VH-VL binders against Cytochrome c-type protein SHP (shp). Designs and how they scored, part 7

Target 1, 112 residues: Cytochrome c-type protein SHP (shp), of Cereibacter sphaeroides (p81238)
Amino acid sequence: GDTSPAQLIAGYEAAAGAPADAERGRALFLSTQTGGKPDTPSCTTCHGADVTRAGQTRTGKEIAPLAPSATPDRFTDSARVEKWLGRNCNSVIGRDCTPGEKADLLAWLAAQ

## First folded at step 18 (VH-VL)

Design q3 (from n1 with heavy chain S31R, light chain G28D)
Fold by ESMFold2, look of step 18:
Structure q3 (fold): chain C 112 residues (1-112), chain A 120 residues (1-120), chain B 107 residues (1-107)
Amino acid sequence: as target 1 above (112 residues)
Amino acid sequence: EVQLVQSGAEVKKPGSSVKVSCKASGYTFTRYYMHWVRQAPGQGLEWIGEINPKSGRTYYNQKFKDRATLTVDKSTSTAYMELSSLRSEDTAVYYCARGAYSSSWYFDYWGQGTLVTVSS
Amino acid sequence: DIQMTQSPSSVSASVGDRVTITCKASQDIKSYVAWYQQKPGKSPKLLIYDASRLESGVPSRFSDSGSGTDFTLTISSLQPEDFATYFCQQYYRYPLTFGGGTKVEIK
């Protein structure tokens, strides 16, 4: 791809105006939200709590693990990452994620 | 019942420091960011900084980064804000405010406020 | 820093009036605005967050609208308990910043 995890995180940190907090990203990923679609109350609904394992769509189709340790090309394509963030943030939270939320999520996920 | 109970009013001289406490109850202290916000008499609100009680991460409004220190004591579920080198313009009500569950960047519960008066 | 400019600074209104409060951001902040109510001697209370979601217990007469740089809070039919100062807050980018406030007073 066109980028690296470190480059993506740095870009989102610059947009947010502060360094990411990976622990806050983990908390957000694991959180249960009410603003999005009822059948996806959490990122873990489709991806599971262990991001080194395959997830599944709402219809049961397999999703490759989010963790780069299991899927090495994760977070190396900026367009794919923006699509993933848009899909998951809107489905779970009911809106696009802020730059700070993106920075936090990627900082945590990229370390997995 | 979520509560944030702050320490009492303080009168300080210029050049000194103040440390305001914020005792949290009714929720899991380490699952929510804590923020500090101040309000000068008759004025608007000004964000001082934030702390993640779980990781210890802090981030400050650059206006305060050299004078403000945010800490927590997880064993007592208490957050602290210390402001050093006080000036008369630091006279304000200081609030602790909990970052919301859905997003840590707006505040769903606030302490009652602590008036800090700086005068010579 | 993103400056949030509120107008008017105060408004005198009667019970039953429609009140509109404007908040302008110094740059595009998408829809990342929250609104607070503060009564005299009290701490702020969250009213609206996450693109027009009302906080639990907030009456439906409160609503907001806007995106980009221009945002409004509307009270559709002012009640006696609504006389207070209202603040907007952006949460798009650090540092978190608030508008200067709008005091809604009895005419």
Scores: ipSAE 0.739, ipTM 0.909, lowest interface PAE 1.2, mean pLDDT 92
Fold by ESMFold2, fold request of step 21:
Structure q3 (fold): chain C 112 residues (1-112), chain A 120 residues (1-120), chain B 107 residues (1-107)
Amino acid sequence: as target 1 above (112 residues)
Amino acid sequence: EVQLVQSGAEVKKPGSSVKVSCKASGYTFTRYYMHWVRQAPGQGLEWIGEINPKSGRTYYNQKFKDRATLTVDKSTSTAYMELSSLRSEDTAVYYCARGAYSSSWYFDYWGQGTLVTVSS
Amino acid sequence: DIQMTQSPSSVSASVGDRVTITCKASQDIKSYVAWYQQKPGKSPKLLIYDASRLESGVPSRFSDSGSGTDFTLTISSLQPEDFATYFCQQYYRYPLTFGGGTKVEIK
């Protein structure tokens, strides 16, 4: 609802002070981290490496694909995006993502 | 073991340019951002800019963007920093520094530094 | 640009002392601060990142605290090998900026 992927990315770029790097966002998404929870070492643990396909929670429940090509209303609700970023960054990395990390992740995901 | 080996010290005249190299080994060069940071004698650290070695994409501290050029040669795993229109205030040790794996914005490995002296 | 103001510029302390070094950011940077140690004639070495994670091989006597604009690096029991200059660095926003440094000297 209240936004678009382009508007969200522009907001995070303004907060970071630089344009996003979508490839850095892809690399972060695919990376294996040690700072978060042991059972979620990567964003791909629940979402898989192919974001056009459904993911799965740790309990086995299906998660709709992250890619807007498969789930068209992705990244159109700013509160929902912040909640997703908060959960994933804290679970995987063990902290909130910086504005630059948010910009990079969205720049990559929104193009999928 | 990760190593960043920089080119040797340079003495330059005002108005000239310098190009410092940084050869990386012990890791996949294109998976990590490379940064350049300088330190004037007895002073603090100043970030110059960054480059994504995979794409060649750069972003600079605005203070340097008209004079600094960052490049890489993927085939030799080497990063370069060129600084033009040198002034006495550019006398400093110049470091290459690798962005950390978990985040590209703080630096887990540093080169040994290259002293660039600018004098008449 | 986010200015990082570091204090004191130098400190002399005895072995076993608790040493604190502060950095103040010119705006709210949440918790996005890293700390480096630099010995004379050497490159900086990363000490702390990602909300108090110690870099591998860094002694547990090093810790940090702070949020918003005020940040502190603490050496809980100073050792002779801790003689060095220490720098904070913010990574909240471009350009990346460093504090001016704090030189720690053993009395």
Scores: ipSAE 0.723, ipTM 0.900, lowest interface PAE 1.2, mean pLDDT 91
Fold by OpenDDE, fold request of step 21:
Structure q3 (fold): chain C 112 residues (1-112), chain A 120 residues (1-120), chain B 107 residues (1-107)
Amino acid sequence: as target 1 above (112 residues)
Amino acid sequence: EVQLVQSGAEVKKPGSSVKVSCKASGYTFTRYYMHWVRQAPGQGLEWIGEINPKSGRTYYNQKFKDRATLTVDKSTSTAYMELSSLRSEDTAVYYCARGAYSSSWYFDYWGQGTLVTVSS
Amino acid sequence: DIQMTQSPSSVSASVGDRVTITCKASQDIKSYVAWYQQKPGKSPKLLIYDASRLESGVPSRFSDSGSGTDFTLTISSLQPEDFATYFCQQYYRYPLTFGGGTKVEIK
């Protein structure tokens, strides 16, 4: 890939103007939201609470684990990560994630 | 119901310090960031900083980084804002404000405010 | 820091009037804007967040529009309880910053 988790996080932190908080990222990931699509109330809806395990789309398609420890090439493609965050944040939260939210999410995920 | 109850008004001399408290209730204290915002008389709002009550992680407006200290007491669900080296320009109403659940970057609940007057 | 330039600083209006308040960000902040209402001697009250979502309990006469740098809060038909000061706030980037406020006064 063209990037790394650390590089992505650093970029989002720079955009946010503050360091990432992995704990806040975890909380967001595990939270139930009402602003997005009704069938995707949480990141865990598809990815599960344990991101070291495979997830499933709403149609039943398997998703590789989000955790880099289980899927080493996760978060190594900048464009792919942006696309993923764009899609999923809108599905769950109902809007794009802020740079800070992206930083927080990746900070937590990268540590898994 | 969510409530943020702040300590009473303070009158301070220049160069001194003030510590304002904010007691939270009606929600899980450690699940939401607590922010501090001040408002000088007749003026706008100015963000001071934030704290994660669970971890104690803080982040400050650079303007206040050297003078403001945010802390929490989880056992009493109380947040504190201490501002040192007070100057007349620090005269303002100081608010604690809960960061919204989804992002913690806007504020859905506010304390009633604490007037801090700095005068010689 | 991102500056939020709010205008006008004050506006005189009558009950039933349409009131428009604008905030201009010094850079693209997408839709990460919140609006607050503040009455004298009271704390700010959240009205709108994410530049389009009404906070629970907020009357539908309040709305906002905009994306990028220009944002507008609209009160479609001003009610007596709406006379107050309104503030915009950006949360795209730290430090979080507010507009200077707009006081909506009785004409």
Scores: ipSAE 0.872, ipTM 0.946, lowest interface PAE 0.4, mean pLDDT 96
Fold by OpenDDE, last read:
Structure q3 (fold): chain C 112 residues (1-112), chain A 120 residues (1-120), chain B 107 residues (1-107)
Amino acid sequence: as target 1 above (112 residues)
Amino acid sequence: EVQLVQSGAEVKKPGSSVKVSCKASGYTFTRYYMHWVRQAPGQGLEWIGEINPKSGRTYYNQKFKDRATLTVDKSTSTAYMELSSLRSEDTAVYYCARGAYSSSWYFDYWGQGTLVTVSS
Amino acid sequence: DIQMTQSPSSVSASVGDRVTITCKASQDIKSYVAWYQQKPGKSPKLLIYDASRLESGVPSRFSDSGSGTDFTLTISSLQPEDFATYFCQQYYRYPLTFGGGTKVEIK
C-alpha cells in the first residue's frame, strides 16, 4: 500500500490538532448509536467486538478481520481507509467522522 | 438527572493558584470526557482542556498547557481544574462541561460556573 | 486555531419575530457546529449539535442550517424566554472554539 497505520494516524492527528486517544476510539467502535442507519447501530454490527475475527455485512458477506494482527495489509491503503470511514461513519453515526474520531478509531484498531 | 456542581467563588492574588472542583452525578462518570471552559466578564467562551476520567488522559488548549492542570477523583466522581500563575486576565467564570455521548466535543451539561477573581 | 465569527453581536427583537444569527468559520468545519443559549448569570445550554440535530427538550422553533463555513441559527418565532445570548461552537479541530456571541434583546 501507499501508507501505514502510523502514517494515517499521524495525518488524522495533524488534522485534528491533537493526539489520538485509542481508548476513545475503542469506546466509539463498541458504542451503540442512534444517529445512523437503523440496521447498523454499531461498528460491531458488522465487524464484531473482536476485530481479530472475521465479520459479516448485513447481507451475510464475510469481512476480513479489521485487526492488522489478523489482516496485515489493513490500513495500508489511504484511499481505501477513507472510503471505509466515510461509508461506515455515516452508516453508524449518521455523519462523517471528525479527524479526531478517525484518529481515535485507527489508533485503537491498529493496536489490535 | 445529570448534574455538575462546582465549588464556590474564589478571590486570588496575581501569581497564586486556584483549584476549582466539579462534582458529577446522574451518570457514569468515567464514560464521558470532562471539559473546562471559561468566560471573562462580558466576553465569549474559551476552551481550556479536556480529561478522560477513566484513563486520566488530558489535552489542553495550548494557551493554557503550561498553567492548567486537569485531574479527577473517580471515587467521588469529581473533576478538578487547577490554574497557576494567575493573572488579572484570568478573571472569569470557569465552567466544567460534559462532552456529549463520550466521543463528541460539544457539551450537553454544564456546571453552574465558578467565578475566579484575580486582583491585587 | 479555527476562528468562529458570529454576527450580529446584538439584535433587538419583539416577541413573535424571526431571529437569525450567523456564524462563519475561518475554515471548512463540515457540520461540526453546536449552538448554545446563555441567560444572564446562568450556564450555557446546548440547543443544537452536528449543525442540525436538536437537543432533547429544545423547542422546535430553534433550527440551524449550513455546512462548511457558514452556519445560521434561526428562532422562527421569538418567545419571552428566548431573550438571551447565543453562541456557536466548532468541534472539527482542537482547540475547540466559540463564536463571540449574539445578545438577543427585547425591542
Scores: ipSAE 0.872, ipTM 0.947, lowest interface PAE 0.4, mean pLDDT 96
Fold by OpenDDE, last read:
Structure q3 (fold): chain C 112 residues (1-112), chain A 120 residues (1-120), chain B 107 residues (1-107)
Amino acid sequence: as target 1 above (112 residues)
Amino acid sequence: EVQLVQSGAEVKKPGSSVKVSCKASGYTFTRYYMHWVRQAPGQGLEWIGEINPKSGRTYYNQKFKDRATLTVDKSTSTAYMELSSLRSEDTAVYYCARGAYSSSWYFDYWGQGTLVTVSS
Amino acid sequence: DIQMTQSPSSVSASVGDRVTITCKASQDIKSYVAWYQQKPGKSPKLLIYDASRLESGVPSRFSDSGSGTDFTLTISSLQPEDFATYFCQQYYRYPLTFGGGTKVEIK
């Protein structure tokens, strides 16, 4: 890939103007949201709370684990990560994630 | 009901320090960031900094990073803001304000404010 | 820092009037704007977040529009309890910053 988790996080931190908080990222990932699609109230809806395990889309399609420990190349393509965040933040939150939210999410996920 | 109750008004001399408290209730204290915002008389709002009550992680407005210290006491669900080397321009109402953990960017609940007056 | 330039600084209006308040960001902040209402001697109250989401319990006469750098708070029909000062706030980038405020006064 063209990037790494650390590089992605650094970029989002730079955009946010603050360092990432992995714990805040965890909280966001596990949270139940009401602003997005009704059938995707949480990131865990598809990915599960244990991101080292495979998840499923709402249509039953298997999703590879998010955790780099299980899927080493999960966050190595910047364009793919941006697309993934764009789609999923809108599905769950109902808007794009802020740079800070992206930094927080990836900081937590990268540690898994 | 979510409530943030702050300590009383303070009168301080230039060069001294002030520590304002904010007691939270009606929600899980550690699940939401706490922010501090001040408002000089007749002026706008100025963000001071934030703290994650669970981890103690802080981040400050650069303007205040050398003088402001945010802390929490999880056992009493209380947040604190200390500002040192006070000057007259620090005279303001200081607010604690809750930001949702997953939405720590805007403030859904505010303390009643604490007036800090700095004068010789 | 991202500057939030709010206008007007004050506006005189009557009950039933449509009131518009503008906030301009010094850079593109997408839709990461919140609006607050503050009455004399009271703390700010959240009205709108994410530039279009009405906080629970806030009357529907309050609305926001805009994206990028220009945002507008609208009170469709001013009520007696709406006379107050209003502030915008951005949370795209740290440090979080507020507009200078707009005082809505009775005409």
Scores: ipSAE 0.884, ipTM 0.951, lowest interface PAE 0.4, mean pLDDT 96

Design q3 (from n1 with heavy chain S31R, light chain G28D)
Fold by OpenDDE, look of step 19:
Structure q3 (fold): chain C 112 residues (1-112), chain A 120 residues (1-120), chain B 107 residues (1-107)
Amino acid sequence: as target 1 above (112 residues)
Amino acid sequence: EVQLVQSGAEVKKPGSSVKVSCKASGYTFTRYYMHWVRQAPGQGLEWIGEINPKSGRTYYNQKFKDRATLTVDKSTSTAYMELSSLRSEDTAVYYCARGAYSSSWYFDYWGQGTLVTVSS
Amino acid sequence: DIQMTQSPSSVSASVGDRVTITCKASQDIKSYVAWYQQKPGKSPKLLIYDASRLESGVPSRFSDSGSGTDFTLTISSLQPEDFATYFCQQYYRYPLTFGGGTKVEIK
């Protein structure tokens, strides 16, 4: 890939104007939202609470673990990460994630 | 019912410090960021900083970084804002405000405010 | 810092009037705008977030439109309890910043 989790986080932090908070990212990841699609109320809906384990889409398709510890090439392609965040944030939250939210989410995920 | 109850009005001399408290109830204190915002008389709102009550992580408006200190007491679900080296322009109503759990950057609940008057 | 320029600073209106308040950001902040209502001697009250989502309990006569740099709060039919000062706020980037406020007063 063209990047790394650390580089992505740094970029989002720069855009947010503040350091990432992995704990806040965790909270967001585990939260139940009402602003997105009804069938995707949480990131955990597809990825599960344990991101070192495989998840599945609403159609039953398996998703590789989000955690870099389990899927080493996670968050190594900047364009793919943006696309992924764009899709999933809208699906769960109902809008794009802020730079800060992206930073927080990746900070937590990268630590798993 | 979520409530944020702040300490009473303060009158301070220039150069002194003030510490305002904000007692939270009706929700899990450590699950939401606490923010502080001030409002000078007849003016707009100014963000001071935020704190994660669980971790103690803080982030400040650069304008206040050297003078403001945010802390919490988890045992009493109380947030504190201390502002040092007070100046007359620090005269304002100071608010604690809860950030949303998963979107901590807008404020769904506010304290009633604490007037801090700085005068010689 | 992102500047939020709010206009007008004040507006005189009557019950039943349509009131429009504008907030302009100094840069593209997408839709990360919240609106607050503040009455004299009271703390601000959240009305709208994400530039279009009404906070629970907020009447439907309140609405927001816009994205990027230009945002508009609209009160479709002003009620007696709506006379207050309104503020916009961005949360795209730290530090969080507010508009200067718009006082909606009785004509």
Scores: ipSAE 0.884, ipTM 0.950, lowest interface PAE 0.4, mean pLDDT 96
Fold by OpenDDE, fold request of step 21:
Structure q3 (fold): chain C 112 residues (1-112), chain A 120 residues (1-120), chain B 107 residues (1-107)
Amino acid sequence: as target 1 above (112 residues)
Amino acid sequence: EVQLVQSGAEVKKPGSSVKVSCKASGYTFTRYYMHWVRQAPGQGLEWIGEINPKSGRTYYNQKFKDRATLTVDKSTSTAYMELSSLRSEDTAVYYCARGAYSSSWYFDYWGQGTLVTVSS
Amino acid sequence: DIQMTQSPSSVSASVGDRVTITCKASQDIKSYVAWYQQKPGKSPKLLIYDASRLESGVPSRFSDSGSGTDFTLTISSLQPEDFATYFCQQYYRYPLTFGGGTKVEIK
């Protein structure tokens, strides 16, 4: 791809003006939200709590694990990552993620 | 019910330090960032910094980076803000404020505030 | 740092009036704006977040509009308990910053 998890995180940190907090990213990923779509209250709804395992869309389609340890090419395409975060943040949170939230999420996911 | 209860008013001399406490209750202390914000008399709000009570991770406004220290005691669900080398312009009401869960960057609950007066 | 320029600094109004407060960000902050109400001697109270989401328990007469750099808090019909100072806040980028405040006072 055109990028790496580290490069993406660094870019989001720069945009946020602060270093990423993987723990905060974990909390966000595992949280139940009420601001997004009713059928997607959490990132875990589709991806599961264990991101080293495959997930499923709401229609039952399999999703490859989010963890780079399980899916090596995860977070290596900048455009794809932005598209994914855009869609999923809106589905779960009900808005786009801030640069800081993106940094936090990727920091945690990249460590899995 | 979420509550943030802060320590009482302080009167300090220039050059000294002050440590304000903020006891949290009614929620899981380690699940929310704690922020500190101050307000000089008749003025606006100024963000000092944040702390993750679970990990102890802190991040400061550059303006306060060299003088402010944020800490927590998880056993008592208490957050602390220490400000050193106090100046007259540090006179303000200091607030602890819980970062809302979704973003943790806006504040859904606030302490009652602690007035810190710095004067010779 | 992102500056939040809030206007007006004060406004005199009567019960039943429509009150509008504006915040202008020094850069595009999308919709990451919160609004607070503060009464004398009290702590700020969250009213709105994400530029359009009303905090639980906040009356529907409070609303926000805007995106990018221009945001507006509107009180559709001012009530006696609404006389207070209002602040906007951005959380798009660190450091978190607030507007200078708008005091809504009795005409």
Scores: ipSAE 0.869, ipTM 0.946, lowest interface PAE 0.4, mean pLDDT 96
Fold by ESMFold2, last read:
Structure q3 (fold): chain C 112 residues (1-112), chain A 120 residues (1-120), chain B 107 residues (1-107)
Amino acid sequence: as target 1 above (112 residues)
Amino acid sequence: EVQLVQSGAEVKKPGSSVKVSCKASGYTFTRYYMHWVRQAPGQGLEWIGEINPKSGRTYYNQKFKDRATLTVDKSTSTAYMELSSLRSEDTAVYYCARGAYSSSWYFDYWGQGTLVTVSS
Amino acid sequence: DIQMTQSPSSVSASVGDRVTITCKASQDIKSYVAWYQQKPGKSPKLLIYDASRLESGVPSRFSDSGSGTDFTLTISSLQPEDFATYFCQQYYRYPLTFGGGTKVEIK
């Protein structure tokens, strides 16, 4: 695609005004939230805690692993990444993610 | 019960440094960001910076970047803020504040505050 | 830096009154505003976060509204324990910044 994981992370860091923290991104991904939809309390509901493995939608459709180690073209298409962030942040948290949350999540996921 | 207990009030001369401690209890210290915020007498709140106690990652308000140093001691669950080259306008109450679980950028628990007075 | 301009600086009100406090951001911050209460001689206490979610133990008479640049905290029926100073805080981008505060006083 049109970008790389490093370029996406740098763009979100610039929007946030600070460098990302991948460990904070991991904590957010694994967290249980109450602001979103009741049937998706965590990103792990559909993606599992091991992002090198395939996930599953709530209707049973397979989701390719999020980790670039298992799906090498992850985070190389900016439109797809924005769709993923919008869908998951709203479903789990009940709002769009802040630029800092996006930077943190991508910094962690891209290293997997 | 989450508690953040800060060190006592300090009176300092201009040009010196102060180091304020914040001892955390009642939660896993390394799972939550720690922030520092100050409040000059009768005024609003000013964010100084943040530290991730797990990794030591810090980020500072640029206003303080050259004078403030945030550290932690994981073994005692204690956060520290040091402010150097003190001036009279640094007279304020200094708070440690814990970043919330759901989002690290607002603060669910605050220390009691430490008054730092800078005078000749 | 994102400037948060809070108004009024103070308000005198009676028990039972509806009190409205506003914050204006210098740029679009979507809905990333938190609100704090600070009683005299005490540290701030989180009231509202994540687009109108109440912190645990905060009474339902507190609410907020707004998005973009204009935000409002409302106390629907003021109680004696609500006389305090209130602050907004944006968390859209660094540095984190606060409004100047609004003191709610007894009329």
Scores: ipSAE 0.745, ipTM 0.903, lowest interface PAE 1.0, mean pLDDT 91
Fold by ESMFold2, last read:
Structure q3 (fold): chain C 112 residues (1-112), chain A 120 residues (1-120), chain B 107 residues (1-107)
Amino acid sequence: as target 1 above (112 residues)
Amino acid sequence: EVQLVQSGAEVKKPGSSVKVSCKASGYTFTRYYMHWVRQAPGQGLEWIGEINPKSGRTYYNQKFKDRATLTVDKSTSTAYMELSSLRSEDTAVYYCARGAYSSSWYFDYWGQGTLVTVSS
Amino acid sequence: DIQMTQSPSSVSASVGDRVTITCKASQDIKSYVAWYQQKPGKSPKLLIYDASRLESGVPSRFSDSGSGTDFTLTISSLQPEDFATYFCQQYYRYPLTFGGGTKVEIK
């Protein structure tokens, strides 16, 4: 890829104007939201609470683990990360994630 | 049920410090960011900074970074804002405000406000 | 810092009127604006968040619109209890910043 997890996080932190809070990212990932689609109330709906394990789409198709420890090329392609964020934030929250939310999520996920 | 109850009004001299408390109840204190916002008489709202009560992470508006200190006491569900080197321009009502559940950057519950008056 | 320029500073209107309040951001902030109501002597109250979601208990006569740099809060049919000052707030980027406020006076 065209980037690294550290570079992506730094970019989102610069866009947000503050350092990420990985704990806030974890809380957001695990949270139950009401603004998105009813059948995806949480990021964990498709990805599970343990991001080192494979997830599933709503149609049952397997999703490779989000954790870089299990899927080493995670967060190394900036276009793919933006598409993942766009799909997941809109499905779960009902809007695009802010730069701060992106920074927080990546700071937590990349450490897994 | 959610309540944020702040300490009473303060009158301070220039150069001194003030510490305002904000007692939270009716929710899990450590699951929500706490923010501090002030409102000078006849003026708008100004964000001071934020604290994650679980980890103690803080981030400040750079205007206040050298003078503001945000802390929490998890055992009493209380947040504190201390502002040092006070000057007359710091006269304002100071609010604690809880970050919303879905996004910690807008505020769904506010304290009643604490008037801090700085005069010599 | 992102400046939020709010207008008008005040408006006097009759019950039943449509009232429009605008905020202009100094840069593109997508749709990350929240709106608050503050009645005299009281704390601000959240009205609208997350791309036009109404906070619980907020009447449906309140709505917002906009993206990019230009945002609008609309009260479709002004009621006497809507006498208050209204603020926009951006949450796109730190520091979090507010508009200067719009005082709505019922005449």
Scores: ipSAE 0.735, ipTM 0.905, lowest interface PAE 1.1, mean pLDDT 91

